# Ledger of designs, part 45: VHH binders against q9x234

Target 1, 288 residues: q9x234
Amino acid sequence: RTFSEEIKEELVNVPFGSREEVISELLGFIKARGDLDVKSRHIVFSLHSFAASRRLLNLMKYLSKPVSEIIVEKSHNIKKRYIKITAEYSESFMVIEPFFDVALFVSFLRGLFLSGGSMTNPRYHYHLEINLFEEETLALTRKSLKDFFNINAGIIELRNTRKLYIKSIKDILVFLEAIGVQRKLEEIDRIVTERKVIGDVNRTVNFIEANAIRTANSTARQIRAIELIKENMGLENLPEDLRRVALVRLRNKELSLRELGKKLNLTKSQIYSKLKRIIKIAERFGDV
Below, E stands for the ipSAE of ESMFold2; O stands for the ipSAE of OpenDDE; V2 stands for 0.75 times the mean of E and O plus 0.25 times the DockQ between their complexes.

## First folded at step 18 (VHH; framework vhh_lunsekimig_d3)

Design z8 (at its last look DockQ between E and O 0.67; V2 from the best seeds 0.60)
Fold by ESMFold2, look of step 18:
Structure z8 (fold): chain B 288 residues (1-288), chain A 120 residues (1-120)
Amino acid sequence: as target 1 above (288 residues)
Amino acid sequence: EVQLVESGGGVVQPGGSLRLSCAASGFTFSSYALSWYRQAAGIERELIASITRGGSTEYVDSVKGRFTISRDNSENTMYLQMNSLRAEDTGLYYCAAKYPTKRWEPRDYWGQGTLVTVSS
């Protein structure tokens, strides 16, 4: 079972609000997966989710609207499983305008997601999408996502597909909360936290490795400087404080600046300053 | 078009009572959380009472026990019953509506305000 289906199973149990909100959710099913037959005065819904089918039936029961047929079949030409639900067309289904009141809009989005939406497992990457081919409805939905939630939904248009998508985890969580997800949000929060911790660990390991390389290169430069001074002027001709540091560093190539400070009764900062002066002197004699 | 219209303000003696109303239109009233705010001259607007869509209420300490917020979803109207009024209750009273959410910034809808003056 997919991550999307787990979400849809939770959405089946979202309590109904006002009658207008129920009709708005039904409009989401109609716009995503409804085929209107004006001659027979019926709408045929083509659904791939049993959870979505159960929710649609619950909406129709609440509205006291009979469903005339339910057919479960596998299409020969598409090789996909379909649930076909046929219900009587009512003009009252179409009088709701879901784009001006956020209560109606979240209900409409729930219907869109149940019937034509999906989400990848957030352990792999963050992606939520809604199949919505009708250009006007897609544009109004995208605008309302921005207006109500500040969500910048993208559009995928290819030869034969049209989708809205959301890739920001913050925006996905807003979307899911808005349509009524509660328990599954807790699971997603845990996944996001786990991914953040793993990322922090990897950055820390990379920092430790880079720091070790930088330290090794710095020590090599100090020793090169001391050797240049020894070869070109002699260590005995350094000021006594620098000579002591140079000798101890040369005898203890593996020690940290803190450890050198212990041997010389100096702070790390004092050792650093003295080694910097040694390098400056050595630069008179060559590359360091 | 969203509208919130306050009424019921006026001049009252200390110890008196007033009942404020907030009539709403243009949104699904029953799905919104509602609040009363007050603003005394030269001071920032302060929340004084709130009511969830489920009917749970909260009050600031300065009005607790004296003020009662309520809602009537069938009439799209919120009320504030104010008893034992004091001079410091004087101010402009606003109603507000907000869609309940935790993860995004809902639009705040505001009325114009109704003036309450508690004066000897």
Scores: ipSAE 0.613, ipTM 0.847, lowest interface PAE 1.6, mean pLDDT 87
Fold by OpenDDE, look of step 18:
Structure z8 (fold): chain B 288 residues (1-288), chain A 120 residues (1-120)
Amino acid sequence: as target 1 above (288 residues)
Amino acid sequence: EVQLVESGGGVVQPGGSLRLSCAASGFTFSSYALSWYRQAAGIERELIASITRGGSTEYVDSVKGRFTISRDNSENTMYLQMNSLRAEDTGLYYCAAKYPTKRWEPRDYWGQGTLVTVSS
């Protein structure tokens, strides 16, 4: 089972609120995966989630709306199961405005997510998306997410599909909690915490490694420079202070600048400055 | 349009009683947690009583045992029965409706307030 399906399974058991909330949730299903035929007074839902299907059927039952047909199609090529649910609808469902009442909006979002939503496993990526074709509904949903929950959602248009997405883990958690997820949130929190720890460790390690490499490269460059000078003009022809530093560097290739400084009774900065001068001289003879 | 309208405020003597009402419209009343706040002169607004969707109540210590919050979902009305009123109970009383979330508190609806004055 996918991470998304696990979330949806939990949502199946969210208690029903008021009739208006139930209708609002149904509206979410309609907007995301419903094909309305006004002439026949039927709606066909195309779902990929068994959990979503169960929830839809429960909503319809609550509203005393009979389901006329349920078809499960197995795609041979695509590990995607299609569940088509046909039911009679009422125009009264379409008059619900879920964007002005947070209770209705949350129900609406639940319906949207169940029918058209997905979430990546937070172990890999932070990403929640909802497939929603209607531009107006997308815009209103995005606006309401911002207004009610301060969630920053984006919209992606790919070919003939439109998606609402949330990338911030903070926002994702707020979203999931809002639509009724509880148990799975605890798991997500653990994963996020683990990732943070790992990330911090990795960053620290990378920083250490990067510094080590930088130091090694710098040291190598210094040695090359000194050797180049030795070959072309001789170290004896360097100023006395530079010659001293050059000789100590060649004899102590493993020492840090600070340690070199200690040997010569100079500061790290002084050593650095002198080595820069040495490198500059070496550049006269070739690339260092 | 969402509306919360408080009523029942007035002047009362110490030891007296008042019953405040908050009439709500324009939203799904039964889905919201409800609260009473009060603001005394020169003091910040404070939460004094709350009732959940399920009917669980909480009170601040200063009003515990004297005030009772209740709700009637059929009438979209919240009540505050205030007994044994004291001078320190004087203030503007606000009703609020909140849709509770754990991670974020969404938009709260507020009334305009009703004035309660306890004076001899």
Scores: ipSAE 0.543, ipTM 0.822, lowest interface PAE 1.1, mean pLDDT 91
ESMFold2 (binder alone), look of step 18: mean pLDDT 81; pTM 0.802

## First folded at step 19 (VHH; framework vhh_lunsekimig_d3)

Design k1 (at its last look DockQ between E and O 0.77; V2 from the best seeds 0.64)
Fold by ESMFold2, look of step 19:
Structure k1 (fold): chain B 288 residues (1-288), chain A 120 residues (1-120)
Amino acid sequence: as target 1 above (288 residues)
Amino acid sequence: EVQLVESGGGVVQPGGSLRLSCAASGFTFSSYALSWYRQAAGIERELIASITRGGSTEYVDSVKGRFTISRDNSENTMYLQMNSLRAEDTGLYYCAAKYPLKRWEPRDYWGQGTLVTVSS
């Protein structure tokens, strides 16, 4: 089972609320994957998810609406299994307005996601999308996601494709909670936390590596400065405080500034200041 | 149109009782958590009682044992039974409905309030 299908399996078991909420969820299926024939009073749903198909059948059973045909097909052109469900509908289902009551809207979103939605495994990438071709419904859905939930959804429009998408993990989690996901949210929370920890560890490792390189380069510069002074003027001609630091650094090339301070009874900042003065003196004799 | 209408407020003597009602329309009442808030003059509204979709209740300490919140989903109505009223219970009482989510709270629905005055 894919990550999306696992989510859809949980959604099958979301309890039905009011009749209006059930109709709103059905309207989500209709808008995402329904092909309505007004003359015959039938609608054909083309679904790619067994969970979505089971949920749709449960909705139709609750509404006491006949399902006349169920066909499983495999299309060579898109290499996906299709489940076609043909059902009778009532015109009253098409007049429900899901965009003004949060309860109806989340039911509508659940229908949209079950029938035409998918989510990438969050271990790899944060992406949730819904195929929703009708422009007005897409715009109203995007607007209502912002108005009710402060969710920032994008729209992709191509010749034969219209999608609503969400890339913010915060917004994805709000969306999934709203449509009734609970147990799978705990798994996603764990994945998000793990990714943050891995990212923090990687940044820490990169910092440690960069700091080690910077420290090695700084030490090499100090040693070169001391050697230039030794070769060009002699260490004995340095002020006593600098001469002592130069000798200890030269004898202890691997020590940190704090460790050098311990040997000289000086603070890290005092050692650093004295080494800067040594470098300044050395610059008279060459590039350090 | 979403509507919450409070009723049942009035003037009552200390130790008396009142029953407030909140009638709801225009939304799916049974799917919302419900609350009563109290606002004394010059102070922000404070939550005093709440009831979940499933009927679980919570109260602030100052009203525990004296006030009872309840809901009737078949009548789209919430109630607050207030007993042993005190002068400090005086204020404007609001009902509110919230769609209960943890990660983002949609805007609450609010009534306009009903005044309760406890005085002798």
Scores: ipSAE 0.563, ipTM 0.821, lowest interface PAE 1.8, mean pLDDT 88
Fold by OpenDDE, look of step 19:
Structure k1 (fold): chain B 288 residues (1-288), chain A 120 residues (1-120)
Amino acid sequence: as target 1 above (288 residues)
Amino acid sequence: EVQLVESGGGVVQPGGSLRLSCAASGFTFSSYALSWYRQAAGIERELIASITRGGSTEYVDSVKGRFTISRDNSENTMYLQMNSLRAEDTGLYYCAAKYPLKRWEPRDYWGQGTLVTVSS
């Protein structure tokens, strides 16, 4: 089972609200996956989700709208099944405006998601999308998401399809809650928390590694500088304080600046300053 | 347009009773949680009673046993029966409708309020 299908299965059992809410949800199905046959006055829903089809049938039953035909077709792609549900078209379904009432809008969104929506497993990527071809409906949906829930949804226009998408996990969670997801939200929360922890650990590790590399590079540079001075002018020609630091650094290549300081009764800052001076002297003889 | 209109307020003696009504229009009334708020002079607005979509009720301690919140979804109306009124119950009473969400709270719909004055 895909993560999307698991969510949709949960949504099948969301209790019906008012008749208007049920009609609004059906309108979501119509807008996302309903094709009207004008000649026969029938609407054909093409769905890929068994859960979605079950929900649609329950909605139709609630509304006392008979289903004329249910066909399960195998897609050319061995992995995709199409469920086609045919019912009599009623103009009464299209009279509802779901964009101005949050209850109707949520129901509408549920229908949209069930019929045309998908979500990636949050373990891998945060992404929720709804396939919606009609531009006006897409725009109104996007606007209402912003107005009611402060959700920032994007729109992608592809050659033959339009998609509304949400990338923010915060927004995705609000969206899912709004359309009636409960149990699965807990799972998502756990996953998100785990990912955050992993991310923090990785950042910490990277920071430690980066610091280690910097330290190693600095140490190497110091040693090179000292060796260059030794070769070109001799360490005996350094000021006494610098000579001492140079000799201790050369003999103790593994020690930190703090540890070097302890050996010489100097602070880390003093050692650092003296090593900088050594490097500056070495630069007279070559690249350090 | 969403509208909430409170009515039933007035002047009553201590120990008296009032019934407030909140008539709603412009939204799916049955889908919303409903509540009564009151605001006394110089005091912040406070929640005093709530009723869920399913009809579960909650009250603040100061009104428990005296006030009863109810709803009629067929009439799109919420009620507050107030008994044994006290001077401290004086204030402007507001009705509110909220769509219940945990992660996001949309703006509540509010009425204009009805004045309740309890005085001897």
Scores: ipSAE 0.631, ipTM 0.850, lowest interface PAE 0.9, mean pLDDT 90
ESMFold2 (binder alone), look of step 19: mean pLDDT 80; pTM 0.792

Design k2 (at its last read DockQ between E and O 0.88; V2 from the best seeds 0.77)
Fold by OpenDDE, fold request of step 22:
Structure k2 (fold): chain B 288 residues (1-288), chain A 120 residues (1-120)
Amino acid sequence: as target 1 above (288 residues)
Amino acid sequence: EVQLVESGGGVVQPGGSLRLSCAASGFTFSSYALSWYRQAAGIERELIASITRGGSTEYVDSVKGRFTISRDNSENTMYLQMNSLRAEDTGLYYCAAKYPMKRWEPRDYWGQGTLVTVSS
């Protein structure tokens, strides 16, 4: 099962609110996947989700609206399965305005998501989208998301349809809570937390690796400098304090500056200063 | 348009009783948590009583045992029964409706208020 389908399965069991809320949810189904035939006085829903179909049937039952036909087209590819539900059309469904009441709006959103929505598994990427063809409905939905929940949704215009999308995980979580998701929200929270931890660990590891490389390069430069001095003027011609540091560094290529200091009874800072002087001397003979 | 209209306020003697009503329209009343607030002169507005969608109630200590909040979803009305009124209960009383969410707090709907005066 896809992550989207798991969410939709949970939504099947969301308790019904008032009659107006139920109608608002149905309106979401109509706007996203309903085809109205005014001549025959029928509406045909084309759904890809079994969970969405179950929810729609439950809504219709609650409203005492008979379903005339259910057709399931079986495809070898689950993604290509179509469920067509035919019911009698009623104008009463279209008189509700869900954009002025939070309760009606969230019911409407639930219907939109069930029928035309999807969400990517948050383990991979944060993305929620709803397919909506009607431009006006899309604009009103976007506005209401912003006004009621401070959600910033984007719109994509495609050749044959339009999409509303949310990319912020914070906004996605608010959206899912609003439409009645509970159990899956806990799972998403865990996943988000895990991703954050992994990200932090990776950053730390990268930092450690970068520092290790810098240290290695610095050590290599010090050794090269000492070798260059040895070849050109001899270490015996260095000041005694510098010679001592040069010899210890050459014999202990793996030690840190602090560890070198311990061997010579000097501080890290003193060792660093002396190595800088050594490098400066070496630069007289070539590139270090 | 969303509307909350308070009524039932007035002048009452100490020890007396009043019943406030809040009539709601323009939104799905049964899906909202409801609350009573009051504001005395020179003091900030304070929450005094609340009732959830499911009917669970909470009270501030100063009104506990004296005030009772209730709701009638069939009439879209919230009530506040106030008994054993004291001078300190004097103020403007407001009703509010809030859609319950954990991750976001939508803006509350507010009434215009009704005045309660407790004086001898």
Scores: ipSAE 0.771, ipTM 0.899, lowest interface PAE 0.6, mean pLDDT 92
Fold by ESMFold2, fold request of step 22:
Structure k2 (fold): chain B 288 residues (1-288), chain A 120 residues (1-120)
Amino acid sequence: as target 1 above (288 residues)
Amino acid sequence: EVQLVESGGGVVQPGGSLRLSCAASGFTFSSYALSWYRQAAGIERELIASITRGGSTEYVDSVKGRFTISRDNSENTMYLQMNSLRAEDTGLYYCAAKYPMKRWEPRDYWGQGTLVTVSS
């Protein structure tokens, strides 16, 4: 079972509200997956989710609208099955305006998501999308997501597809709560927290490793500088304060500047200043 | 267009009773949580009573036992029965409707208020 299907299974159990809310949810199914059969005055729904199909049947039962046919078919173009449901069409459904208020809009969104929506597993990526081809309905949906919930949704237009998408995890969680998800939200919260902790650990490890490399490179420069002076000038010809530092650094390649300072009764700052002067002298003789 | 219209305010003597009504239109009334707020002169508006979609009620201590909030979804109307009124209950009374969500608060709907004066 996919993560999307688990969400859809939970949505089957969202209690019905008013009749207008039930019709608004049905309009979501119609706009995403409904085809009007003009001859019979019925709508044919093509659904890929058993949960969505059960919810649709429950909506039709509540509205006392007979379902005349249920067929499970295999798609010729791709290897997946779909469920065709034929139900009575009523012009009275079109009087309901799904953008009327928050209550009707969240019902409409639930229908859209059940019939034409999907979400990636949040362990891997944050992405929620709804297939919604009709341009006017898509624009109104995007506007209402912003107006009611401050959700920033994008639009993807490709050949023969038009989708609304949400990538912000904050916005996805608001969307899922709005359409009636509860238990799965708690699971997603845990996943988000886990991912944040793992990300923080990785950034901390990378920072620690980068610092260790910088420190090792600094020590290597100091030793190279001292060797260049030894080969080209002789350490005995350094000023006494620099010569002492050079000899102790060579004998103690693994020590920090603080530890070298203890050996020489100097502060870290004093040791650093003297090593910097050693490097400047060495630069006369080669790259350091 | 969303409308919340309070009525039933007026002048009443201490110990008296009033019943406020809040008539609603322009939204799906039965799906919203409803509240009464009170604002005395020079003071910030305070929540005094609320009722969930399912009918569960809550009251602030100062009105508990004296005020009763109720709703009639068939008439899109909320009520506040106010008994044993005191001078401190004087103020503007507002009704509000809120769609119950945790992760985002959709815009609340507010009435314009009805004046309750406890005097004489």
Scores: ipSAE 0.749, ipTM 0.900, lowest interface PAE 0.9, mean pLDDT 88
ESMFold2, look of step 19: ipSAE 0.677; ipTM 0.861
ESMFold2 (binder alone), look of step 19: mean pLDDT 80; pTM 0.793
OpenDDE, look of step 19: ipSAE 0.650; ipTM 0.853
ESMFold2, fold request of step 22: ipSAE 0.737, 0.734; ipTM 0.892, 0.892
ESMFold2 (binder alone), fold request of step 22: mean pLDDT 80, 80, 80; pTM 0.791, 0.790, 0.793
OpenDDE, fold request of step 22: ipSAE 0.740, 0.763; ipTM 0.890, 0.900
ESMFold2, last read: ipSAE 0.731, 0.702, 0.698; ipTM 0.888, 0.869, 0.866
ESMFold2 (binder alone), last read: mean pLDDT 80, 80, 80; pTM 0.794, 0.788, 0.788
OpenDDE, last read: ipSAE 0.719, 0.735, 0.744; ipTM 0.882, 0.888, 0.892

Design k3 (at its last look DockQ between E and O 0.90; V2 from the best seeds 0.63)
Fold by ESMFold2, look of step 19:
Structure k3 (fold): chain B 288 residues (1-288), chain A 120 residues (1-120)
Amino acid sequence: as target 1 above (288 residues)
Amino acid sequence: EVQLVESGGGVVQPGGSLRLSCAASGFTFSSYALSWYRQAAGIERELIASITRGGSTEYVDSVKGRFTISRDNSENTMYLQMNSLRAEDTGLYYCAAKYPAKRWEPHDYWGQGTLVTVSS
């Protein structure tokens, strides 16, 4: 069972509010997955979720609208089965304007998500999307998500594909709370917290590893410089203060600059300055 | 258009009673939490009573036991029964409606207020 389906199973149990809220939720199903046949006075819903199908049937029962057919079909090009539900069409389904009252809008969004929405498992990445073909409804939905919730949703329009999507985990959590998710929000909060901790640990480990590599490269550079000087001019030809530092570094390759300073009664800064001068001299003789 | 219209304010003597009404339209009343606020002259509005969409009530200590908030979802109306009124209850009384939310800030809907004056 997918993460999306688990969310949809929780949504089946969201209590019905007013009749207007129920109609608004049904309008969400219609806009995402409904095919109207005005001549026969029927509407056909094509759903991939058994939870969404159960919710739709509950909405129709509440509205006293007969369901004439329920068919499970297997698509020849897709491994998933479709659930086709045929119900009585009513103009009353279309009289609700869900974009001006947040109670109606959250109900509308629940219908959209149940019928045409999905969410990736947040353990992998954060992505929520809703298939919504009608351009004006998609634009109004995006605007109302911003107006009511400050959610920044994107739109993808490619050929015959129109989707609304949300990538921000903060916005996804707001969306899910708005449509009535409760228990799954707690699970998602834990996942988000775990991912933050894992990310902090990885950044800390990467920082420590990068610093260790950088430190080793610096020591190797110092030793290479001293070797070049030894091979090309002789250490005896260095100024005495630099010669002492060069010899102690060669004899103590594992020591930090602070530790070298203690052996020579010099500060870390003084040792660094002298090693920098050694490197500059060595650059006459090759790569350092 | 969202409307909240308060009524029932007036002048009463200490110990008297008033019943305030808040008539609502333009939104799904039953889905909103409702509240009464009081504003004395020169002071910020203060919450005095609230009622959840399910009917659970809360009161500030100064009115507890004297005031009763209620709602009638079939009439889209909220009430505040105010008994044993005191001079400090004088002020402008507002009704408000807010959709319950934890992760976002819904707009509050407000009435224009009804004046209650408690004076000898």
Scores: ipSAE 0.634, ipTM 0.860, lowest interface PAE 1.5, mean pLDDT 87
Fold by OpenDDE, look of step 19:
Structure k3 (fold): chain B 288 residues (1-288), chain A 120 residues (1-120)
Amino acid sequence: as target 1 above (288 residues)
Amino acid sequence: EVQLVESGGGVVQPGGSLRLSCAASGFTFSSYALSWYRQAAGIERELIASITRGGSTEYVDSVKGRFTISRDNSENTMYLQMNSLRAEDTGLYYCAAKYPAKRWEPHDYWGQGTLVTVSS
């Protein structure tokens, strides 16, 4: 089972609200996956989710709207099944305005998500999307998400379809809660927390590695500088304090500046300053 | 348009009773949690009673045993029965409808208020 399907299965059991809410949810199904046959006055829902199909059938039953046909078709893509549900079209379904009442809008969103929505496993990526072809409905949905829930949804226009998407995990969680998800939210929260911890650990490791590399490079540069001076000028021609530091650095290539300081009874800062001077002298003879 | 209209306020003697009503329109009433607030002069608005979608009620301690909140979803109306009124109950009473949410701020609708004055 996909993560999306698991969410949809949970949504099947969301209790029905008022009749208006049920109609609003059905409207979500219609807008996302309903095709109206004007000649026969029937609406055909094409769904990919068994959970979504179950929910739709329950909605229709609640509304005492008979379903005329249910067909399961195998898609050309071996992995996708289509469930086609046919029912008589009623104009009464289209008179509801779900965008002005948060309760109706939530029901509408539930229908949209069940019929045309998907969510990636949050372990890998944060992404929720709803396929919605009608531009006006898409725009109104986006606006209402912002107005009611402060959700920032994006729109993608592809050649043959339009999608509303949410990328922020915060917004995704708000969205899922709004449409009635409960149990899966707990799971998502755990996953998000785990990812955060992993991210923090990785950052720390990267920081440590970066510092190690920096230190190694600095040490290497110091050694090169000392060797260059030895070859061109001789260490005996260095000031006594610099010569001492140079010799100790050359003999102890693995030690930190602090450790070098301990050997010479100097502070880390003093060692650093003297090594800088050594490097500057070496630069007279070549690139260090 | 969403509307909440309070009524039933007035002047009453200590120990008296009032029944407030809040008539709602423009939204799905049954889907909202409902509450009564009051605001006394010079004091911040306070929650005094609430009723969930399912009918569960909660009261602030100062009104427990005296006030009863109820709702009629068929009439889109919320009520507050106030008994044994005291001088300290004087204030502007507001009804509110809130869509319950955990991860975002609930969408709140407010009435304009009705004045309750308890005086000898």
Scores: ipSAE 0.438, ipTM 0.782, lowest interface PAE 1.2, mean pLDDT 90
ESMFold2 (binder alone), look of step 19: mean pLDDT 82; pTM 0.808

